# VH-VL binders against Regulator of nonsense transcripts UPF2 (UPF2): the designs that were tried, part 28

Target 1, 187 residues: Regulator of nonsense transcripts UPF2 (UPF2), of Arabidopsis thaliana (Mouse-ear cress) (f4iux6r469to655)
Amino acid sequence: RLLQRLPGCVSRDLIDQLTVEYCYLNSKTNRKKLVKALFNVPRTSLELLAYYSRMVATLASCMKDIPSMLVQMLEDEFNSLVHKKDQMNIETKIRNIRFIGELCKFKIVPAGLVFSCLKACLDEFTHHNIDVACNLLETCGRFLYRSPETTLRMTNMLDILMRLKNVKNLDPRQSTLVENAYYLCKP
Short names: E, the ipSAE of ESMFold2; O, the ipSAE of OpenDDE; V2, 0.75 times the mean of E and O plus 0.25 times the DockQ between their complexes.

## First folded at step 23 (VH-VL; framework fv_mosunetuzumab)

Design n1 (from k6 with heavy chain G103A; at its last look DockQ between E and O 0.74; V2 from the best seeds 0.00; counts 0 for: pae O 3.0 > 2)
Fold by ESMFold2, look of step 23:
Structure n1 (fold): chain C 187 residues (1-187), chain A 118 residues (1-118), chain B 112 residues (1-112)
Amino acid sequence: as target 1 above (187 residues)
Amino acid sequence: EVQLVQSGAEVKKPGASVKVSCKASGYTFRDYYIHWVRQAPGQGLEWIGWINPWSGYTKYNEKFKGRATLTADTSTSTAYLELSSLRSEDTAVYYCARDEWLAYFDSWGQGTLVTVSS
Amino acid sequence: DIVMTQSPDSLAVSLGERATINCKSSQSVLWSSNNKNYLAWYQQKPGQPPKLLIYWASTKESGVPDRFSGSGSGTDFTLTISSLQAEDVAVYYCQQYYSTYTFGQGTKVEIK
């Protein structure tokens, strides 16, 4: 019943209220149901990702399997989709990578996974991978750039990004997307 | 301590295939690219390609495209080079090497001698 | 492909003397936006794999003796061994990683 309210949590107050209520339902079955509900966020409802990530961060100290299961499902989804080129998958790829990025800002997703995802997109910097890389950078790139522990790694990634932009002869939309992502990270 | 330990020497006939393994330890295998480089007897170094073990993406030197196949198994932290349609010119020591940023190679395996003779 | 050419092919140097190895690329390996030269130097002793000495043209890898230094920019690079030791007998390779990966033909360093 509580899970039916998730799509309606379009504010900080609403997700916080639901999170408090959920703390009283701490069973293994309920935790698995929550993770599945969070993972199945509608592709058209990207504004929910920050709120879902906030809920996961709040629950992480007392329900450690919730973040663990969710992160593994997101990583598995990224790997299953990264080589697929069909346009029908782009919305799911964007949802996936933005969720990973939001969770990184809450320190639920380790920075290492973010860098692995970014490297994969840069390894074959064409088609959807350009959009996915830029969405990841727009979501958590500046956070990682300003964090002392990850500044050097993010700088290395941004150097690779701009070298790829220079040599790949991107169309105007892609070129603008890359430039916007770069300057959001490194203003 | 970072180590790359390769499989033993191979002797093959022209037209055959060979598969060389490279087992990594002392670091997080999925975070580093694995490159393959060969060195014919008395000759210099020639880059074959790289693999990202986490994503499975590969890049090949065009000279080897169609003959070389790079794979990785993250559960065993092992990378593989398979080279098909062997010729006598493929006689060489084959090295694996790791690289964090698609740049320089900071650790190398001990090498695997592949000899191709009729 | 960027062709890397080393000179000399071999040299003999007395113990304690300076050894100088040159490397020239067919195209610039300097990326102007970050001012980095995408060039590395490796040492390969007999029967051993290559070992990284220098990256970004002039940055020494951890554990590399102070007598090794790299210099140069763009297309012209130099590896210098300021005071040759017996253990420095090896073949030295430059490598570019600006566009794919290519190596120089190697320079064999021996004691005179």
Scores: ipSAE 0.615, ipTM 0.859, lowest interface PAE 1.7, mean pLDDT 92
Fold by OpenDDE, look of step 23:
Structure n1 (fold): chain C 187 residues (1-187), chain A 118 residues (1-118), chain B 112 residues (1-112)
Amino acid sequence: as target 1 above (187 residues)
Amino acid sequence: EVQLVQSGAEVKKPGASVKVSCKASGYTFRDYYIHWVRQAPGQGLEWIGWINPWSGYTKYNEKFKGRATLTADTSTSTAYLELSSLRSEDTAVYYCARDEWLAYFDSWGQGTLVTVSS
Amino acid sequence: DIVMTQSPDSLAVSLGERATINCKSSQSVLWSSNNKNYLAWYQQKPGQPPKLLIYWASTKESGVPDRFSGSGSGTDFTLTISSLQAEDVAVYYCQQYYSTYTFGQGTKVEIK
């Protein structure tokens, strides 16, 4: 019943309260169920990802397997989707990459994974990969840019992004997306 | 310390294939591109292609498309260059090199001499 | 493809004297959006792989002596060794990484 409340946690207070309550239900089975529930966030409920990430970050201190399981699932999903060009997968890709980004802001996902995902998108900078890259940057790009340990890496990635934008002759929509993502990261 | 250690010298006949390995250590293998560059005796440097070990994505110099195959094994942190249909003109020292940003090459292997002779 | 042309092909300089190598690209390797020149310099000694000296046209790689410097923008670049040392005998290459990757033909630096 507790996990059924997850979709309703649309505020920090609600997710924090749920997190506290969950702490009293500590079992391996319950942790697996939680991770599955978090991973299966609806593609249309992207606003929940930040709160879910907060919950994971909070629980990470006492339940170390929760973040590791979730991150592994997200990474596996990313790898399975990155080369797929089916339009039906775009929402799933966006959900995946935004979740990765949100978790990165809580230092659950290491910066290295984010940069790996970005590089993967930039290697083939077309269609869905452009959308995925921009969504990732919009999610955690500024965070990484402002972090002393990752500012240089993010700067270089942004430079590559901007260069690719012009070299690839993107359509107006994609060009605008790239520009917006760039300036969101580097005002 | 970042190290790229390549396989030993190869002698091949025309028409044969050669596979050169490049084992990386001292850094996170998946986080850097691996480039391959060759240098014929007494000549300059020629770029062959790059691979992203994380994604497996590759890009080739048009000159080598169809003959060069780049692969990477993340489990062993090893990159490979396979060159088929060898010609005498392929005689060169082949280098692997590390690149973080699809920009400059900050680390190089020691090189592998490939000799193509009848 | 961007063609890189170095000059001279060979250079003999006395110890302690200035060595200057020029590199010209067939098109600009300056990216206007970030104002960076996608140009690197490498040093290659006999029997060794190239070693990165300069990147972004003027940024020195860690461990590179202060006597090395890179300058230039757009299509014209220069590598300068302010005071040539014996260990600086090598072939030097410029490289553009603006569009694909191409190298200059190399400049052999020797002691006069």
Scores: ipSAE 0.092, ipTM 0.717, lowest interface PAE 3.0, mean pLDDT 93
ESMFold2 (binder alone), look of step 23: mean pLDDT 94; pTM 0.954

Design n2 (from k5 with heavy chain G103A; at its last look DockQ between E and O 0.71; V2 from the best seeds 0.00; counts 0 for: pae E 2.8 > 2)
Fold by ESMFold2, look of step 23:
Structure n2 (fold): chain C 187 residues (1-187), chain A 118 residues (1-118), chain B 112 residues (1-112)
Amino acid sequence: as target 1 above (187 residues)
Amino acid sequence: EVQLVQSGAEVKKPGASVKVSCKASGYTFRDYYIHWVRQAPGQGLEWIGWINPWSGYTKYNEKFKGRATLTADTSTSTAYLELSSLRSEDTAVYYCARDEWLAYFDSWGQGTLVTVSS
Amino acid sequence: DIVMTQSPDSLAVSLGERATINCKSSQSVLYSSNNKNYLAWYQQKPGQPPKLLIYWASTKESGVPDRFSGSGSGTDFTLTISSLQAEDVAVYYCQQYWSTYTFGQGTKVEIK
């Protein structure tokens, strides 16, 4: 089955070749199967997210339900996890937010959703939310800062981030993570 | 055009609860915080708290924590303030207000008078 | 909590004359990294909700007459009405938004 090859697509050429082959399977059932396979990317294989996002972007113009289903599943997952504080969920939260960030760079996730997710993490800036916010910024923060239509909104978010760092008592790891994320966006 | 339209005046007895609504229109409801502020007769403005309607996160003025509950329904673009264990000192006009960046309030509702008397 | 204190509590000014309202915060509301003062001014006319006049201490909201200006930095702020008009009779509030949200007690402006 073609979907078994997804975890092996560790290059642009490999994901592009699989994408072309999958075009021949253009049925609603096969599109739903693809979305579920993309969504279930292994939590230990975050390097695949850019390639999966590339595949989604390539298919978006011809198979519009693929990006819409995937984005809705990722948004639903974010909302289901954002209030949960147990440590078992951090890897899933990081996978979720990095996938959202990668899809934003490919113009599949609208910037508005990224800002909503970031605002939510900053609303209760403690525990997992610090790590999630920083991972989102690491993934797409510079892209949004350099894009003219989102520069002001990104600047506002970075101002909030640093204000919260100054007020909260972050441990050294999280303090460094916040600083690194900030300067990656705004060198 | 941005509008925040609040529910009508209420009269309550001590110990009861009140729920004030704030219906938003003219903008993307999920993108803005809703704040609640009250003003007792002849007195100034007192911030109660805010809600992020998308995430459900809230923050409360410590004075109201435990008695105030902020909620929002994105399907109806409506925010709610519920205040429990009412006392005569809770008699006030209650305002909702909109804020994009956890900063200043650029739009206000018309206010809802809540009167608490025996 | 950052306590906001306005002075005076009430001010009577002749039409066309200058009205000056002071606001002092118990802690600085200036963030040195972005050089912004997290301070707003609101006008509340009788029977109406507050209306935003000024944010970032000195930036006028759209539609606010030129006679209104804000100044100050750190802990000390001023709202000035350069030539008082009849429609300016109201209570004026300063508000900080650096750490949570607190308002001054208000300054009632009346015509002499």
Scores: ipSAE 0.443, ipTM 0.807, lowest interface PAE 2.8, mean pLDDT 91
Fold by OpenDDE, look of step 23:
Structure n2 (fold): chain C 187 residues (1-187), chain A 118 residues (1-118), chain B 112 residues (1-112)
Amino acid sequence: as target 1 above (187 residues)
Amino acid sequence: EVQLVQSGAEVKKPGASVKVSCKASGYTFRDYYIHWVRQAPGQGLEWIGWINPWSGYTKYNEKFKGRATLTADTSTSTAYLELSSLRSEDTAVYYCARDEWLAYFDSWGQGTLVTVSS
Amino acid sequence: DIVMTQSPDSLAVSLGERATINCKSSQSVLYSSNNKNYLAWYQQKPGQPPKLLIYWASTKESGVPDRFSGSGSGTDFTLTISSLQAEDVAVYYCQQYWSTYTFGQGTKVEIK
């Protein structure tokens, strides 16, 4: 019943309250259920990802298996989707990559994974991969750019992105997306 | 220390295939592209292709498309180059090289001599 | 494909003297958006793999002696060894990585 409240946590206060209440229900089974519930966030509820990530970050200090399970699930999902070019999967891809990005901002997802995801998108810089890359950059690109430990890597990543934009002769929409993502990261 | 250690020299007949390995150590294997470059005796450097070990995605020089196959095993941190339908002109030292950003190659293997002779 | 042309093919320089190697690309490898030249220099000694010296046309790789420097932009680049040392005897290659990867034909540097 507690997990049924997750979709309603549209503020920091609500998610924090839910997180506190959840702490009293601590069991391995319940942790698995929580991870599953978080992972299955609706594709149309991307605004919840930041709050869910906050919850995970909060619980990470005392329930170490929650972040590890969730990150593994997200990585597996990414790997399963990255080569799929079906339009039906674009929303799932976007949800996945934004979740990864939001968790990165809480240092739950390591920066290395984010860069790996970006590189995967840039390997074949077309259509869905452009969308996924831009969404990831919009989610956590600025965070990584402003971090001393990752600023150089992000700078290099952005340089690759812009080079590819130029070389691939993207359509105006895609070009604009890439440019916006770039400037969002590096104002 | 970053190291790329390649397999030993190979002698092959024309028409045969060769598979060269490149074992990486000292860094996170999946975070870097692996390039393959060859150098015929007394000649310059020729790019063959690259692989992203994490995604498995590959890109080839058009000259080698259909004949070169790049693979990577993340569990063993090893990259492979397989070259089929070997010709005498394929006699060369083959190098693997590390690249982080699809740019310059900051680390190289020691090279593998492949000799193709009848 | 971008063709890289080095000059000269071979160079003999006295110890302590300046060595200059030129590299020309058939197309510009300068990206205006980030003002970076997608150009690298490598050193290859006999029986060894190439070693990265310079990247982004002028950035020196870690551990490379100060006597090595790269300059140039667009289509014309130069590798300079300000004071040639005995250990600098090698073949030097320029490389572009703007579009695919191509190398110059190499310049052999020897001691006069």
Scores: ipSAE 0.691, ipTM 0.895, lowest interface PAE 0.8, mean pLDDT 95
ESMFold2 (binder alone), look of step 23: mean pLDDT 94; pTM 0.951

Design n3 (from k4 with heavy chain G103A; at its last look DockQ between E and O 0.93; V2 from the best seeds 0.00; counts 0 for: pae E 2.7 > 2)
Fold by ESMFold2, look of step 23:
Structure n3 (fold): chain C 187 residues (1-187), chain A 118 residues (1-118), chain B 112 residues (1-112)
Amino acid sequence: as target 1 above (187 residues)
Amino acid sequence: EVQLVQSGAEVKKPGASVKVSCKASGYTFRDYYIHWVRQAPGQGLEWIGWINPWSGWTRYNEKFKGRATLTADTSTSTAYLELSSLRSEDTAVYYCARDEYLAYFDSWGQGTLVTVSS
Amino acid sequence: DIVMTQSPDSLAVSLGERATINCKSSQSVLYSSNNKNYLAWYQQKPGQPPKLLIYWASTKESGVPDRFSGSGSGTDFTLTISSLQAEDVAVYYCQQYYSTYTFGQGTKVEIK
């Protein structure tokens, strides 16, 4: 079946080819199955997220429920995990936030959701939330910084980030992550 | 236009609790922090805490930790301050205020007088 | 906590004259990495909530008259009303937002 090919789409050409073939399966049931398959991307296969986001963007103009269902599932997942501290969730949190960030670059996730997620991580800037915030910024921070509509908001977030880095006495790994994320956004 | 409309004045006995509401309008409620600040009669301003209505995270002034509880309901665009174990020195006007980035407060509610008296 | 101390506690100024309010913090509120002073000024008229006048020490909020200005850096800050008007009778508060949120005790401005 077409959905079993998703994990193998490791290039633009492969995801574009699958996207074209999937257009011929435009039923409500098939659209729901696609969204579930995209959402369940393996936690170890983060390189697929950009390609999955490309597919969603291609289908968005004619299959509006695909992006809306996926974004709602990702937001619900973020909210269910943001307060959890157990180590088993870090890989799922990173997958979640990178997918949100990739979809933002493809104009599927609104910037407002990205800023809400970032604020939530900065509100309690400890533990996993540091890694999640940095991964979000690495994924779409420069995009939002260079977009005129969001430059001021991103600048304000980066100011909060740097103040928190100074105040929170982060370990060397996390301090480096924060520095790298900052300079990637604002070189 | 941005408005923060608070619930009416309250009179309480020592040891009771009070819950003050703050109804927001004219902006996207989940995008902004809500702070609570109090002002005793003839006195200055004292920060109580903030809530992020979207994430549910809160931060409290240590003076009030354990007695103050901040909540928000995004479906009604309303924030709440509950203050327990009231004392006469808790008599004050309680304000809610809006803040986008954990910084300065750009809009304030009209205030709610809470009087704690035997 | 960072203690904010204003001076004077009150002042009386003739209409059209300059009013100057000082605010001193017990610790610097300048964050050197972004070169911003985490300092705001509020105006509170009798019977009203506070109103934001100035943030980042010197940036005026939209709709604030040109006669209001803020200056200073680090630990020492000043709010200036260049030509006092009748509607400027109020208590003025400085506030730091560098580490939690603390306010000065207020400065009452009255007409002489």
Scores: ipSAE 0.462, ipTM 0.817, lowest interface PAE 2.7, mean pLDDT 91
Fold by OpenDDE, look of step 23:
Structure n3 (fold): chain C 187 residues (1-187), chain A 118 residues (1-118), chain B 112 residues (1-112)
Amino acid sequence: as target 1 above (187 residues)
Amino acid sequence: EVQLVQSGAEVKKPGASVKVSCKASGYTFRDYYIHWVRQAPGQGLEWIGWINPWSGWTRYNEKFKGRATLTADTSTSTAYLELSSLRSEDTAVYYCARDEYLAYFDSWGQGTLVTVSS
Amino acid sequence: DIVMTQSPDSLAVSLGERATINCKSSQSVLYSSNNKNYLAWYQQKPGQPPKLLIYWASTKESGVPDRFSGSGSGTDFTLTISSLQAEDVAVYYCQQYYSTYTFGQGTKVEIK
């Protein structure tokens, strides 16, 4: 019943309240249910990802298996989707990568995983991978760029991105998307 | 210390296949591309292709496309080059090399001599 | 494909003297957006793999002696050894990584 409230947590206060209430229901089974519920966030409800990430970050201090389970599921899903070219999977890919990005901002997802995902998209810089890369950068690119420990890596990745944009002669929509993502990271 | 250790020398007949391994250590294997470069006796360097060990993405020199296969095992931090339909012209030392940003190669394996002879 | 051409093919230099190797690319390897030249230099001694010396045309790899330097931009590049040492006897290669990966044919540096 508590988990049914997750889709309604459209503010920090609501998700914090839910998080507190959830702490009283601590069991291994309930933790698994929570992770599953978070993972299955609707593809059309991307605005919830930041709040869900906040909840995970809050619970990480006392329930260590929640972040580990969720991150593993997201990584597995990414690996499953990265080579798929089917248009039907684009929304799932976007949800996945944004969730990874949001969790990175809370230091739940390590920066290394984000860079691995980004590299994967840049390796085959076409169609869905362009969208995924840009969504990832829009989500956590600036965060990583401003961090002293990751600024160099992000700088190098952004250089690769812009070079690819130029070499691939992208259509106007994709070109604009890439440029916007770049400047959001590196204003 | 970053190390790339390759498998030993191979002697093959024309038409056969060879598989060379490259075991990486001293760094996070998934974070770097592995390139393969060969060098015929007394000749220069020729790029074969690269693999992203984490994603499995590959890129090949068109000359080797369809005949070279790059693979990687993240659990053992090992990259592989398989070259099929071997010819005498494939006789060379084959190198694996590390690359972080699809740029320069900062670390190399010791090389593997592959000899193709009748 | 970008073709890399080195000159000379071989070079004999006295100990302590300057050695200069040139590398020309068939196309520019300068990326205008970041103003970087996608060019590297490698040293290869007999029986050994290539060793990275210079990347981005002029940045020296860690551990490389100060006597090595890279210069140039666009299509013309130069590797300079200011004072040749006995341990510098090797074949040197330039490499572009702007579009795919290609190497020069190599320059053999020997002691005169």
Scores: ipSAE 0.695, ipTM 0.900, lowest interface PAE 0.8, mean pLDDT 95
ESMFold2 (binder alone), look of step 23: mean pLDDT 94; pTM 0.956

Design n4 (from k5 with heavy chain W101Y G103A, light chain Y31W; at its last read DockQ between E and O 0.82; V2 from the best seeds 0.72)
Fold by ESMFold2, fold request of step 26:
Structure n4 (fold): chain C 187 residues (1-187), chain A 118 residues (1-118), chain B 112 residues (1-112)
Amino acid sequence: as target 1 above (187 residues)
Amino acid sequence: EVQLVQSGAEVKKPGASVKVSCKASGYTFRDYYIHWVRQAPGQGLEWIGWINPWSGYTKYNEKFKGRATLTADTSTSTAYLELSSLRSEDTAVYYCARDEYLAYFDSWGQGTLVTVSS
Amino acid sequence: DIVMTQSPDSLAVSLGERATINCKSSQSVLWSSNNKNYLAWYQQKPGQPPKLLIYWASTKESGVPDRFSGSGSGTDFTLTISSLQAEDVAVYYCQQYWSTYTFGQGTKVEIK
């Protein structure tokens, strides 16, 4: 039905059109189906996350359970994966954290959850957690740095990031990734 | 008002384990690390480790690795230190303290005296 | 790891006079990228937990009297009590938080 069009919404106009059409389908069953379809965004189609987040933000005013269900599912997914080190999970971790970051920019995910996720990655700053932290910062770090309510917290987090870069034996790829993320937030 | 309230004094025999609690109030528990620091009678301060209550990640002073275990329960806003294989030199006051950014400790619990004697 | 050494171990000062406590780290605790010294000072009165006085070497914690100040950089730091009061009788500890967490041995301050 309408949900089959989600992976094809590669522009603002396409996702907005689908969102308007979906407004007719305001039943509990249809809302749950939408949330599941949004959550199952293909791991190889990260460019869709901003558009999916836009749809969620548009629907939030009239379908309050859509954002709440999606945010809970994303937080649960983060918690289930954060300690796992096997390589099969890296793509799912990146999808998860970038979706959280996009939703934060649309004011759907609270900044507090973003900072909790970032702290968790900094607590054990090795392996996948370096990539996850940097992807989060690339997605919403500048937004949080520029927001008066969160500037101080983001500055403190960036200080921890750079201290860890200095102390840890990061390989050249990881070191460059950390520097790029830092300067994207704080030019 | 930020408060860290610790469990009462303990007396233990050598070789036993002790579990000290630290109940937090007046702030968002998941946003702050909880550190544990001890002070032997008449001595200075010694850092044991920290826990992030939300992520469950911990870091330990190497001196205590294998004997100290830090846990937290976010539903009760309580952090725990368990110290095993107790010796007489473990006799000390054990403090919990909070820290937001892996830096300085801005609030401390009242301390828990643990006495290890035969 | 980073060893913190305080001097003197004990200090007796007349009421209203200046008390000076020194703290030296075995390696620099200044990070040049952010220009911060990872150094704090704590006060511990008998039967009480430590209380934070100073962080980042020179920043006073809220509610700390103006007579307390911190100074220094790199490896050498000073806590100054400009006009000692009776309630300032305590043991004072410096602490580094650059690499793990280590404390100085403490300096006992008392009235002469």
Scores: ipSAE 0.675, ipTM 0.877, lowest interface PAE 1.4, mean pLDDT 92
Fold by OpenDDE, look of step 23:
Structure n4 (fold): chain C 187 residues (1-187), chain A 118 residues (1-118), chain B 112 residues (1-112)
Amino acid sequence: as target 1 above (187 residues)
Amino acid sequence: EVQLVQSGAEVKKPGASVKVSCKASGYTFRDYYIHWVRQAPGQGLEWIGWINPWSGYTKYNEKFKGRATLTADTSTSTAYLELSSLRSEDTAVYYCARDEYLAYFDSWGQGTLVTVSS
Amino acid sequence: DIVMTQSPDSLAVSLGERATINCKSSQSVLWSSNNKNYLAWYQQKPGQPPKLLIYWASTKESGVPDRFSGSGSGTDFTLTISSLQAEDVAVYYCQQYWSTYTFGQGTKVEIK
């Protein structure tokens, strides 16, 4: 019943309250259920990802298996989707990559994984991968760019992105997306 | 220390296939591209292709498309080049090289001599 | 494909003297957006793999002696060894990585 409230946590206060309440229901089974519930966030509810990530970050100190399970699931999902070019999967891809990005901002997802995902998108710079890459950058690109330990890597990745934009002669929409993502990261 | 250690020399007949390995150590294998470059005796360097070990995505020189196959095993941090339908002209030292940003190659394997002779 | 042409093919220089190797690309490898030249220089000694010396046309790789320097922009590049040492005997290659990857034919540097 507690997990049914997750979709309604549209503020920091609500998710924090839910997180506190959840702490009293601590069991391995319940942790698995929570991870599953978080992972299955609706594709149309991307605004929840930041709050869900906050919950995970909060619980990470006392329930170490929650972040590890969720990150593994997200990575597996990314790997399963990265080579699929079906339009039907674009929303799932976007949800996945944004979730990864939001968790990175809480240092739940290591920066290395984010860069790996970004590289995967840049390897084949096609329509879907462009969307995924831009969504990832919009989610956590600035965060990584401003971090001293990752600023150089992000700078280099952004250079690759812009080079590819130029070389591939993208349509106006995609070109604009890439440019916006770039400047969002590197104002 | 970053190291790329390649498999030993190979002698093959025309029409055969060869598979060269490149074992990486001293860094996170998944974070870098692996390139393959060959050098015929007394000749220059020729790029064959690259692989992203994490994604498995590959890009080839058009000259080698259909004949070269790049693979990588992240569990063993090992990259592989397989070249089929070997010809005498394929006699060369084959190098693997590390690249972080699809740019310059900052580390190289010691090379693997592949000799194709009847 | 971008063709890389080095000059000269071979160079004999006395110890302590300056060695200059030129590299020309058939197309510009300069990107105006970041002002970087996608050009590298490698040193290859006999029986060894190539070793990275310079990247982005002028940035020196760690551990490379100060006597090595790279310059140029666009289509014309130069590798300079200010004072040739015995250990510098090698073949030097330029490489572009702007579009795919191509190498110059190499320049053999020997002691006169």
Scores: ipSAE 0.808, ipTM 0.927, lowest interface PAE 0.6, mean pLDDT 95
ESMFold2, look of step 23: ipSAE 0.614; ipTM 0.861
ESMFold2 (binder alone), look of step 23: mean pLDDT 94; pTM 0.954
ESMFold2, look of step 24: ipSAE 0.620; ipTM 0.859
ESMFold2 (binder alone), look of step 24: mean pLDDT 94; pTM 0.953
OpenDDE, look of step 24: ipSAE 0.676; ipTM 0.894
ESMFold2, fold request of step 26: ipSAE 0.541, 0.508; ipTM 0.844, 0.829
ESMFold2 (binder alone), fold request of step 26: mean pLDDT 94, 94, 94; pTM 0.954, 0.953, 0.952
OpenDDE, fold request of step 26: ipSAE 0.785, 0.721, 0.718; ipTM 0.921, 0.907, 0.907
ESMFold2, last read: ipSAE 0.634, 0.618, 0.664; ipTM 0.863, 0.863, 0.878
ESMFold2 (binder alone), last read: mean pLDDT 94, 94, 94; pTM 0.954, 0.953, 0.952
OpenDDE, last read: ipSAE 0.625, 0.638, 0.696; ipTM 0.885, 0.889, 0.902

